# Ledger of designs, part 28: VH-VL binders against Large ribosomal subunit protein uL1m (MRPL1)

Target 1, 266 residues: Large ribosomal subunit protein uL1m (MRPL1), of Saccharomyces cerevisiae (q04599)
Amino acid sequence: FFHTAKKLYADDYKPAAMSSNAPSLTKDQAKKRELKRLVQRKAEAKRPATASPLYMPVTKALRYLRAAEVGRPQSQQTINLTTLVVGERGTAPLSGSVTFPKPLRYIKIAAFTNDESKLEELREKYPNHLIGGADLVAKIKSGEISVDFDKAFATPDIVPALQSQVARILGPRGVLPSVKKGTVSDDISSLLQESLGSMPFRQRGNSISIGVGKCYFTDREILQNIISARAAFKTAVDNQKSKKPNILSKTTLSSTHGPGIVIDFA
Key: E = the ipSAE of ESMFold2; O = the ipSAE of OpenDDE; V2 = 0.75 times the mean of E and O plus 0.25 times the DockQ between their complexes.

## First folded at step 10 (VH-VL)

Design u5 (from t58 with heavy chain L100F, light chain Y51W; framework fv_recibokibart; at its last look DockQ between E and O 0.03; V2 from the best seeds 0.00; counts 0 for: pae E 20.3 > 2, placed apart)
Fold by ESMFold2, look of step 10:
Structure u5 (fold): chain C 266 residues (1-266), chain A 122 residues (1-122), chain B 108 residues (1-108)
Amino acid sequence: as target 1 above (266 residues)
Amino acid sequence: QVQLVQSGAEVKKPGASVKVSCKASGYTFTSYYMHWAKQAPGQGLEWIGEINPDSGGTNYNQKFQGRVTMTRDTSISTAYMELSRLRSDDTAVYYCARDFEWGRSYYAMDYWGQGTLVTVSS
Amino acid sequence: QIVLTQSPGTLSLSPGERATLSCRASQSVSSDYLHWYQQKPGQAPRLWIYWASSRATGIPDRFSGSGSGTDFTLTISRLEPEDFATYYCQQYGSSPYTFGQGTKLEIK
């Protein structure tokens, strides 16, 4: 299957032709060679990950990557996923965002609303964040609750109370919800989900790289994040407007000091 | 626009042979593998084999090995499948199908002919 | 050869319901080699899902594919009248390349 296609492309890319001392190729000859190389890269992209000598199941790969980071600061021990991207010249680079079940960075937020049903929903979904209404505003004003959150969001119904009671406290810290900053919405659930679970990615050159966990994450946490990244990358490919979209090729896991290990999640 | 047009229905007697044609248009015929598949009445699909239209190289399902011959004529962008020593269980619709795209998956059959009914009856 | 076993053989559902079609391989198949086709009576098959989870051009978002190794699934989140057809999975991981026997999705 792939073997037959690779032989055909290899014959077209014969070494003698590439090693010629000819001073230049015509534009048509250069285009033909570029097309042949693109075809070979597309064929390589379809090979099973298990064909690579660097392939490992994810759990085995994580053992080696964690071992390579022993004795290093926890904040430096990230596990990264890199997927090669094959596309025609001029095809738009892939971009998008991924929501990880286990975030790499903890961001503490505050959400303000007078809607009691929204409070119940948000407290259940986000138990480690500040969720409240007028009572929370009063506690921040009095100093009972410190301003230790990185972002804040509000529904419109509580903005007057925020402005009158805590603007002098939250404003200088840059965390006062406002319509102009996009932190006030009737649908603050969407704003929270975007801020807490979303990590952007973009293609650089021929690849997309994204952190999928810390070495101290469990295997399950990293695997769940890898699955989320794969889904997000495929969504980005599906959302392209090109008639010839990019192709996701080999995927590797790596750490700062560990090797790149091929996995089957591209 | 990609188009695969197959030859018309055939009625054959046991022991005869049949040659089904598949005329391709709207793409570069020699850049995509061509597959053939069988679908017996009321049954699922069965892969018969494939041909590289550039080289003429073939790969057959061993179930059909020795009875099937796939050829092509690149000057008219036409693939052929010949099945010999016909028997009653060869009664089926036969499809030609193109690979999805060279480089992605040679066996994602993205465009199919309309099918050719071959009836083998005594 | 790799045998693909689809379940159920026939699935009777009403429009608006969720459908789940299973394809199990006799040995591991890379997702890059697993595809789904739709076929309606009197018509040729049509490529529907490729590489286990990628929708072919023009296929509605209600269709999603998933799975790896030996277990693959086609899911239709909310059935429309035009979705009632027979669906086949196919593997290209090893010659001879094989199809599942099909799942007929019919109106209850």
Scores: ipSAE 0.000, ipTM 0.355, lowest interface PAE 20.3, mean pLDDT 81
Fold by OpenDDE, look of step 10:
Structure u5 (fold): chain C 266 residues (1-266), chain A 122 residues (1-122), chain B 108 residues (1-108)
Amino acid sequence: as target 1 above (266 residues)
Amino acid sequence: QVQLVQSGAEVKKPGASVKVSCKASGYTFTSYYMHWAKQAPGQGLEWIGEINPDSGGTNYNQKFQGRVTMTRDTSISTAYMELSRLRSDDTAVYYCARDFEWGRSYYAMDYWGQGTLVTVSS
Amino acid sequence: QIVLTQSPGTLSLSPGERATLSCRASQSVSSDYLHWYQQKPGQAPRLWIYWASSRATGIPDRFSGSGSGTDFTLTISRLEPEDFATYYCQQYGSSPYTFGQGTKLEIK
């Protein structure tokens, strides 16, 4: 007696598209609603982070986010900072760049100059990067030093040597310093500083989101990046020079697979 | 913008008491500890103590213990430091400073009041 | 209490020169607890370097902090006229939260 299990065809209950005939708000009603929302958002922005039920100190938040990422590939374990932005309609979106003390991606840089004083300064400041003059150019030319750097910068004085001696090596790799690329300057220190750890940010909708670390970063490193982001966002607000500047509101830390946790961003 | 505004200069006699105020603005007053520091004329900084504005809990430098009282009025976001039994060596500029905490082990005194000169003279 | 000793007491230099300020602790202090403040005459102290090596907001890159254990250093790579002030180190590791006696950086 083989009981034929009747495949109960789950009737595709196509949920009736409730035509939400939400009555089209009159233009005036819409405007009033928008203003009310703006007032509410502004009020929320003034609330301390600690008033949120999702508030944690940053270090505690990081512990939870790391736990949430356990078992995931390291490459996918990014910690993100999201700050809500409150602004009036028509206000320009916030934008800028952040230079992180601990960049999310390590970039190896080469810096070339014949100025010995600058070489010393750069070597001290950037010990993990390739800093040198004519000697370094010669070593690259000879193959003693491999081209394993991602970007290169130079002062004008050494550019002829680079072009004559190592252009065939650096050029195909796209790392040859050039004025056109903005990688040649007398102020090579500034170029390096701007290049290393610089991340652009832009307001999208009502928020700014930026990666501030990896789960394998130390709390200190992530905190430093958060501080840098905070400063950059504040600077962006200050630069709006508007009578009604945007307001930074609730800030959350999240990870790729982790929840949003409210942190103090004041 | 975070601001700490302190009360004006005080002149007191030895044995008297002085109460300095620090009004906070631009942030949630109860969310950050408030520190007080002393700077005698031409001298360095000396930590006096700290107060939790939320709970009213205090931690004092032993050097000032028994003479210093830190209080707060949360309704007006104002911290107070009272120093009693004043001596000539209490002549100094007194500062309030906000303590910003990022979590365990991450602290900084990130904003300071303008200072209050207290002069103790006979 | 942890005693912080700064050296030198006074440093006389010219604009453009390199300045090196030392802060020594009587016992080991975590770098997370060591801070530097700048103070100009008639002004309140201002947080300058936190966590031994992190620049506070708005502090120029010519300033750097380093060190660990008992020895910490504040370096100014090229002095600007506005850099002439008194610098204090401070430890936040244990109560009381002590300051160094300060290094006065003055124009030569």
Scores: ipSAE 0.413, ipTM 0.744, lowest interface PAE 1.8, mean pLDDT 90
ESMFold2 (binder alone), look of step 10: mean pLDDT 92; pTM 0.939

Design u6 (from q4 with heavy chain S31R, light chain T53D; framework fv_lacutamab; at its last look DockQ between E and O 0.01; V2 from the best seeds 0.00; counts 0 for: pae E 22.5 > 2, placed apart)
Fold by OpenDDE, look of step 10:
Structure u6 (fold): chain C 266 residues (1-266), chain A 122 residues (1-122), chain B 107 residues (1-107)
Amino acid sequence: as target 1 above (266 residues)
Amino acid sequence: QIQLVQSGSELKKPGASVKVSCKASGYTFTRYAMQWVRQAPGQGLEWIGWINTDTGNPKYAEDFKGRFVFSLDTSVSTAYLQISSLKAEDTAVYFCARDFEWGKSYYYMDVWGQGTTVTVSS
Amino acid sequence: DIQMTQSPSFLSASVGDRVTITCKASQDISSYVAWYQQKPGQPPKLLIYWASDLESGVPDRFSGSGSGTDYTLTISSLQAEDVAVYYCQQYDSTPYTFGGGTKVEIK
């Protein structure tokens, strides 16, 4: 009596695709809705940060965020700034760069010049970086000094020596100074200053996000970076040269594992 | 080098006015607020107020409202403190100090002027 | 107004001694505290900001600590050059207020 176990074919109840006949908003209705949303967002952007229930002073926020990151690797303890951007449809996204007083990542640089006075100045200002002239070029050529720097800069006077002697070494590594890359200047001091701590930012969607510090930074260092970011964002808005420029709105400070806290960014 | 240089000592009679200058150098003047503090002889530090160097908006402690006026000349990176109707009790060293500005908040004073002695005597 | 009660008003210690100065705020000031050193005939010099951050160029023998209403400046090993009057300041709310000062002398 081999009872044929009827394989109950589980009828794949394909849930009927509820045709979300959500009535397609007429083009006019959609436009009206968008306009209303824009007006609301603009109104929100004018509200003081202190009106937010998630508002904290920056120092308090930082303490909270640091606490949230306790036990995490230092490399993963980044403090991020997120600013909402309000703009009309079709407005170009904000972009630019910010130079932080306290960079998030240490970058080792090399600077080359035959100007002895400049060398002394640069060595004093950048003691942890590779600063030198013909002698340094020779040492790199000989292999006495390894190429362990992330970026290199030069004055025009030493460029021929770099090209002739160490181009084969620095070129493949992408660190050969060149006019085209903007790493060659008579004002090498300014060039270094601008390059060190520079971080690009770009609006994505309705916000700009940028790392402004590590949890092990001081409150002052982080605050200085935030100020720099604010200035850069404002500059980006000013540069839009639009009759209806984007508006910077609510700004939130967060950490890698921490919550978003509203701060005063005005 | 970042520095604040104040005007020289002043000797005034009661009822007179004095204007102390504070010239900034080595940094962007309009990026930092200027605070003012005084110190009477043998006494502690007393906060007078601040001025936003970008907007020119001042904030005064209540005790200093009226007779004490902050002003700016941004073209020469200079802040001023004017005291009118001087009293003997105004005898003090007056300091300007640079302040870090963030939003609507001001903070600690990281660079100080050398101080200006104002003596009010009959 | 926030009151800053600084203690002691006077301190005499030997070179090498650990020195502690305290400031108590009348309310929670959330670490909005700075410490200044003032030598005779000189303007105040910033030592500590945000209660515990050391100003650049200040010797590491100086340290700040505290939270809420209670804050301390510590000199781990007092040096002869540390003879000065020290002041705490709150910058949590206006008017900004200073402590009464602590005169530190060497025995």
Scores: ipSAE 0.207, ipTM 0.676, lowest interface PAE 2.7, mean pLDDT 90
Fold by ESMFold2, look of step 10:
Structure u6 (fold): chain C 266 residues (1-266), chain A 122 residues (1-122), chain B 107 residues (1-107)
Amino acid sequence: as target 1 above (266 residues)
Amino acid sequence: QIQLVQSGSELKKPGASVKVSCKASGYTFTRYAMQWVRQAPGQGLEWIGWINTDTGNPKYAEDFKGRFVFSLDTSVSTAYLQISSLKAEDTAVYFCARDFEWGKSYYYMDVWGQGTTVTVSS
Amino acid sequence: DIQMTQSPSFLSASVGDRVTITCKASQDISSYVAWYQQKPGQPPKLLIYWASDLESGVPDRFSGSGSGTDYTLTISSLQAEDVAVYYCQQYDSTPYTFGGGTKVEIK
């Protein structure tokens, strides 16, 4: 069902057509099989959700998923949405962010600035996050403070210190603030406000999966989050620069141990 | 002397489980993440993931999520890799390796264990 | 995933020869590259990190170079004890990935 990005990527780097020898019957058969599977997946993506024997309206699916998690604390059970993605070899993986009306998780943030008035403002507004200047940079460099935050932001005035002192630590973790990534701004407050309200997603293999609610969320809260996810996935498809963009295929709703239930997403 | 000592070779049947240990000595265990790498017979190296030895937070490569579980016992400076529902393709040498040196590290592996051979056959 | 394409897969050279091994990344990895040596029956041993920095205790005949997507390990004067398989590794982003390896033998 799932193809990892590593497997698809390996096929891109060593195509049979780059061989100095004419393709054998075995090589030709493998190429035709891959094309046949792609055609089948594209056709499946166009079929209506109601054609699946596992289809349910969302509200009915939620009743089944909540029932499947009976005997567990409701606060611990996440409802997940998974959309299959069909695309040509070499098409970039989909990625983006979803801003949910009802957020699922608390994320850990670090904010860096040398401006003392901004430090005071941010610490008062965000007491549960890492807010600091040069002293925080030094503590991360020395290892006194662990790199456990999910995202980091900076004002321009501290970027040289970040680059010179902690880039080798934060860069590999994907949390180094940079102008290119949009995590450096004079208006760091706006970046924090937007980030705390959004959830990132990335295509892994041939699917996108994202949590859309907890079992204790109301049906309306989960439906609103699903609508927001649909819009975000569509935006990610629209942002592709490709003659043959990715196609969003079958979408299922599931819990951790419950079955996947097909819903009408498109 | 900085050293990683792994548990001995294992012979298992498909469907069984195995737990490989990696005991660290000569350094502060919780200051360096532990990585896991495997090498199938006659093949190259494949990254499985790492675990933060201070927080216990793991990161797994996508192909290894589910059946592969990292754990720690910090009281004896030991990291563990548990593999459930073993398959024949899990036959490999499994290495632990230290990384994540404070202020100097970009996740390369400076000290390696001797390896633990796990053989899965009917 | 960042793919590391290592070449050659195999080489034979005489003692004293200069040997070069290359790795090409599928995207810019900003010099987050390590090189390892693995002798038969042994774990890998770190030689080079950050593309060009020599690990303590590694002979200075080993050197690394490169930037962006293209990286090279050089052995300036091959010795008999350098018979091994050599691997590059990127650590720019997860999953961390290795090259396919280069087996170095003495003629």
Scores: ipSAE 0.000, ipTM 0.359, lowest interface PAE 22.5, mean pLDDT 80
ESMFold2 (binder alone), look of step 10: mean pLDDT 92; pTM 0.934

## First folded at step 11 (VH-VL; framework fv_lacutamab)

Design v1 (from q4 with heavy chain S105P; at its last look DockQ between E and O 0.06; V2 from the best seeds 0.00; counts 0 for: pae E 22.5 > 2, placed apart)
Fold by OpenDDE, look of step 11:
Structure v1 (fold): chain C 266 residues (1-266), chain A 122 residues (1-122), chain B 107 residues (1-107)
Amino acid sequence: as target 1 above (266 residues)
Amino acid sequence: QIQLVQSGSELKKPGASVKVSCKASGYTFTSYAMQWVRQAPGQGLEWIGWINTDTGNPKYAEDFKGRFVFSLDTSVSTAYLQISSLKAEDTAVYFCARDFEWGKPYYYMDVWGQGTTVTVSS
Amino acid sequence: DIQMTQSPSFLSASVGDRVTITCKASQDISSYVAWYQQKPGQPPKLLIYWASTLESGVPDRFSGSGSGTDYTLTISSLQAEDVAVYYCQQYDSTPYTFGGGTKVEIK
């Protein structure tokens, strides 16, 4: 009894090529449509956050986002801030950096100087970082110390030694201090301070997104970071050399696995 | 260091006006709202209102509407409280305080000025 | 307006004693509560926010608890430097309101 398994030929429902005969909008129609959209987006940007049905106070939003991340690895529990940007066509995208009071990631830094006074100061202030002079350069050269730092800075006096002795080691790793990269300064303390906790941001499409915390951060820590981000975004707008600068619009707080919640970012 | 420094004590007659200043330092002034609280002699704390330091938009408790006016000079990171038509009952220490949290309009006060004593006496 | 009923108004205890101050809101304020300490001739100092979060630099002998309408400030071991008036505050809705205060003294 050879049960002929009727191969149900899955009829290739060729999705009817919906003839995209959408009439090609004339160039003028397209421009008008774009202008209308811009006006609408600008109008939306002026609406208070509280008018959104997805609005929550930041503290409440954080509670929900943390709840959404329960059971997930802590390393993957990031709180993200996304701000919509409204701008005219041809406007440069917003970019900059923000220094967070509470950094999301620990960055190990190396600092090189031959100034003993500076070394002592830096070691005291940054005990968890790699601080040294010629001796440290030698140890890196010999392989005694592994290159496990994310960034390196130097004073001008030690740069020749770095270039001659460890450039082949640090260069390929992208951590060789250089004037061109802004990682060489006489005021190395300020340089380190500015670099620690600094995160770059760049507008992508019509929004800026940046991590502002981890779920295990306190509300205060996250709020401080949000405030810093806001200030940085505002500064980026203010620095635009345009008669028609970009406008910051709706801001959403989200987590890795959590929903987007509208927050007050004004 | 983050601090709020207020103007000195004021002695005024009834019907006069007073303007208390609160100068902020050590942080971005326009990133935090400024709240105002008063305390009558031997009494508890009373919330007057807040001002958005970015937009300049004030909010007053109902009892303080009219005679109490918040203002800003962002160029010098200073908030002001003006009280007009002073009454004896306005005698109190007035505090400015920085608001920290974001989301609801504003939240708790994490940094306080030293207070300004305003005495209204005939 | 939300009323904050704070009790007791006065408390006298010995050094090392456990001290508890309560604040009851007239409605559910969802943990939007702060506690302040005010020493004589000084401005208030923030101790606790969000009902139970300790402000940076505040000793761990201070703690806050509660939910809904009922909130508590606890000093686990009272110290001489803790002599002050303590205030609860709600910031759930405007106008923000304070409790009546609790004066804490050492016996």
Scores: ipSAE 0.020, ipTM 0.556, lowest interface PAE 6.5, mean pLDDT 88
Fold by ESMFold2, look of step 11:
Structure v1 (fold): chain C 266 residues (1-266), chain A 122 residues (1-122), chain B 107 residues (1-107)
Amino acid sequence: as target 1 above (266 residues)
Amino acid sequence: QIQLVQSGSELKKPGASVKVSCKASGYTFTSYAMQWVRQAPGQGLEWIGWINTDTGNPKYAEDFKGRFVFSLDTSVSTAYLQISSLKAEDTAVYFCARDFEWGKPYYYMDVWGQGTTVTVSS
Amino acid sequence: DIQMTQSPSFLSASVGDRVTITCKASQDISSYVAWYQQKPGQPPKLLIYWASTLESGVPDRFSGSGSGTDYTLTISSLQAEDVAVYYCQQYDSTPYTFGGGTKVEIK
């Protein structure tokens, strides 16, 4: 690539700059025209990615995208994956979440339990997070430990202490564990694992876009995240349980300031 | 070279179980779902289902739910089909096949195993 | 479930003949059709996917066409090595179903 490639898939979401319609069509003629356009769009969505002049193997695409971000702060240099979605009218938009082998963002969490064996297990698994029981509750109440975590989880046995001692601190900040929010469980290890690795996605318009890495990630880390995103998108399609599910069309990798590059994707 | 190598033929009595293996080589195992298809003697192809090799989630055709179980061992790039409570009507050649290439949302089968003949007789 | 009705079940033709095999789906499958060739004692081999896209390494005498519910596999000039059973398969929705097969023989 010696020129910035046109971002074809991003332009697909823009409203038409100019349009004209002849009002002479019957309802049946308009419906037949719509069906013909849908069939052609589905057929084009099925064409191999290698047929696109904007296609590159992923590793080559990553080289160009990283080059476009040289000289910018590493924390702001993201690699994004955008997949076009083709669907019939009335088909529900795709949504779900993906668990990346290499997370893009690390969140701070707190975990509360009175169970000493769970404390030992959780501290071993999560040494960089706030793990504690009554002592941690007391430290938060006193202000010794700052409330700067993004989520908190608890086993049921410590919830009364949380509600009586720190609810007026954690509640207004939106981080008080509760059964209603799904942040109270006997198995908080599963909640922590899910929360630390999960990235949500939702179809917006006719595409799904998700960050799959930072420019400082290795090629392998980004490729593994892309594979995970593909599996998650496939699962979202499978979960629609529709005779006419949405079709995953052209996929583009891009960076904040780099071009959109077509890659071979599910 | 991309290959799917299946375990050898099995002769079983009704009521027994069988576990067919399908070892993949020459590609990234978790990037392609694995499909299972059977072919009874003198008959056509019948889709059993597939397993997502990345998530481990199976999908079965309705007639195969229950006795047919897919599983994986990703450490050795191997998919398994286990059939319990074998019946004479399960006599068939069982094929594994990988079903999609990354970036292609079609579930067709581009590489097939050689087939495993399972014979169920009294 | 989508049924695939394949015709004919059996076909006998001479070398050099044009052969046409059809599959009709019980509903619109939007060109999600693959065609397979199976020779005796061998697994099926992918010939065509997406109704008309030829798989790598498949001779260009094979072609596919169709849309909606009606799809065809054509062999423009039958060769002796094309003796096989041919299957269509839809993959528009689960369960993915096959046609009943067409056994092709040389006269």
Scores: ipSAE 0.000, ipTM 0.352, lowest interface PAE 22.5, mean pLDDT 80
ESMFold2 (binder alone), look of step 11: mean pLDDT 91; pTM 0.926

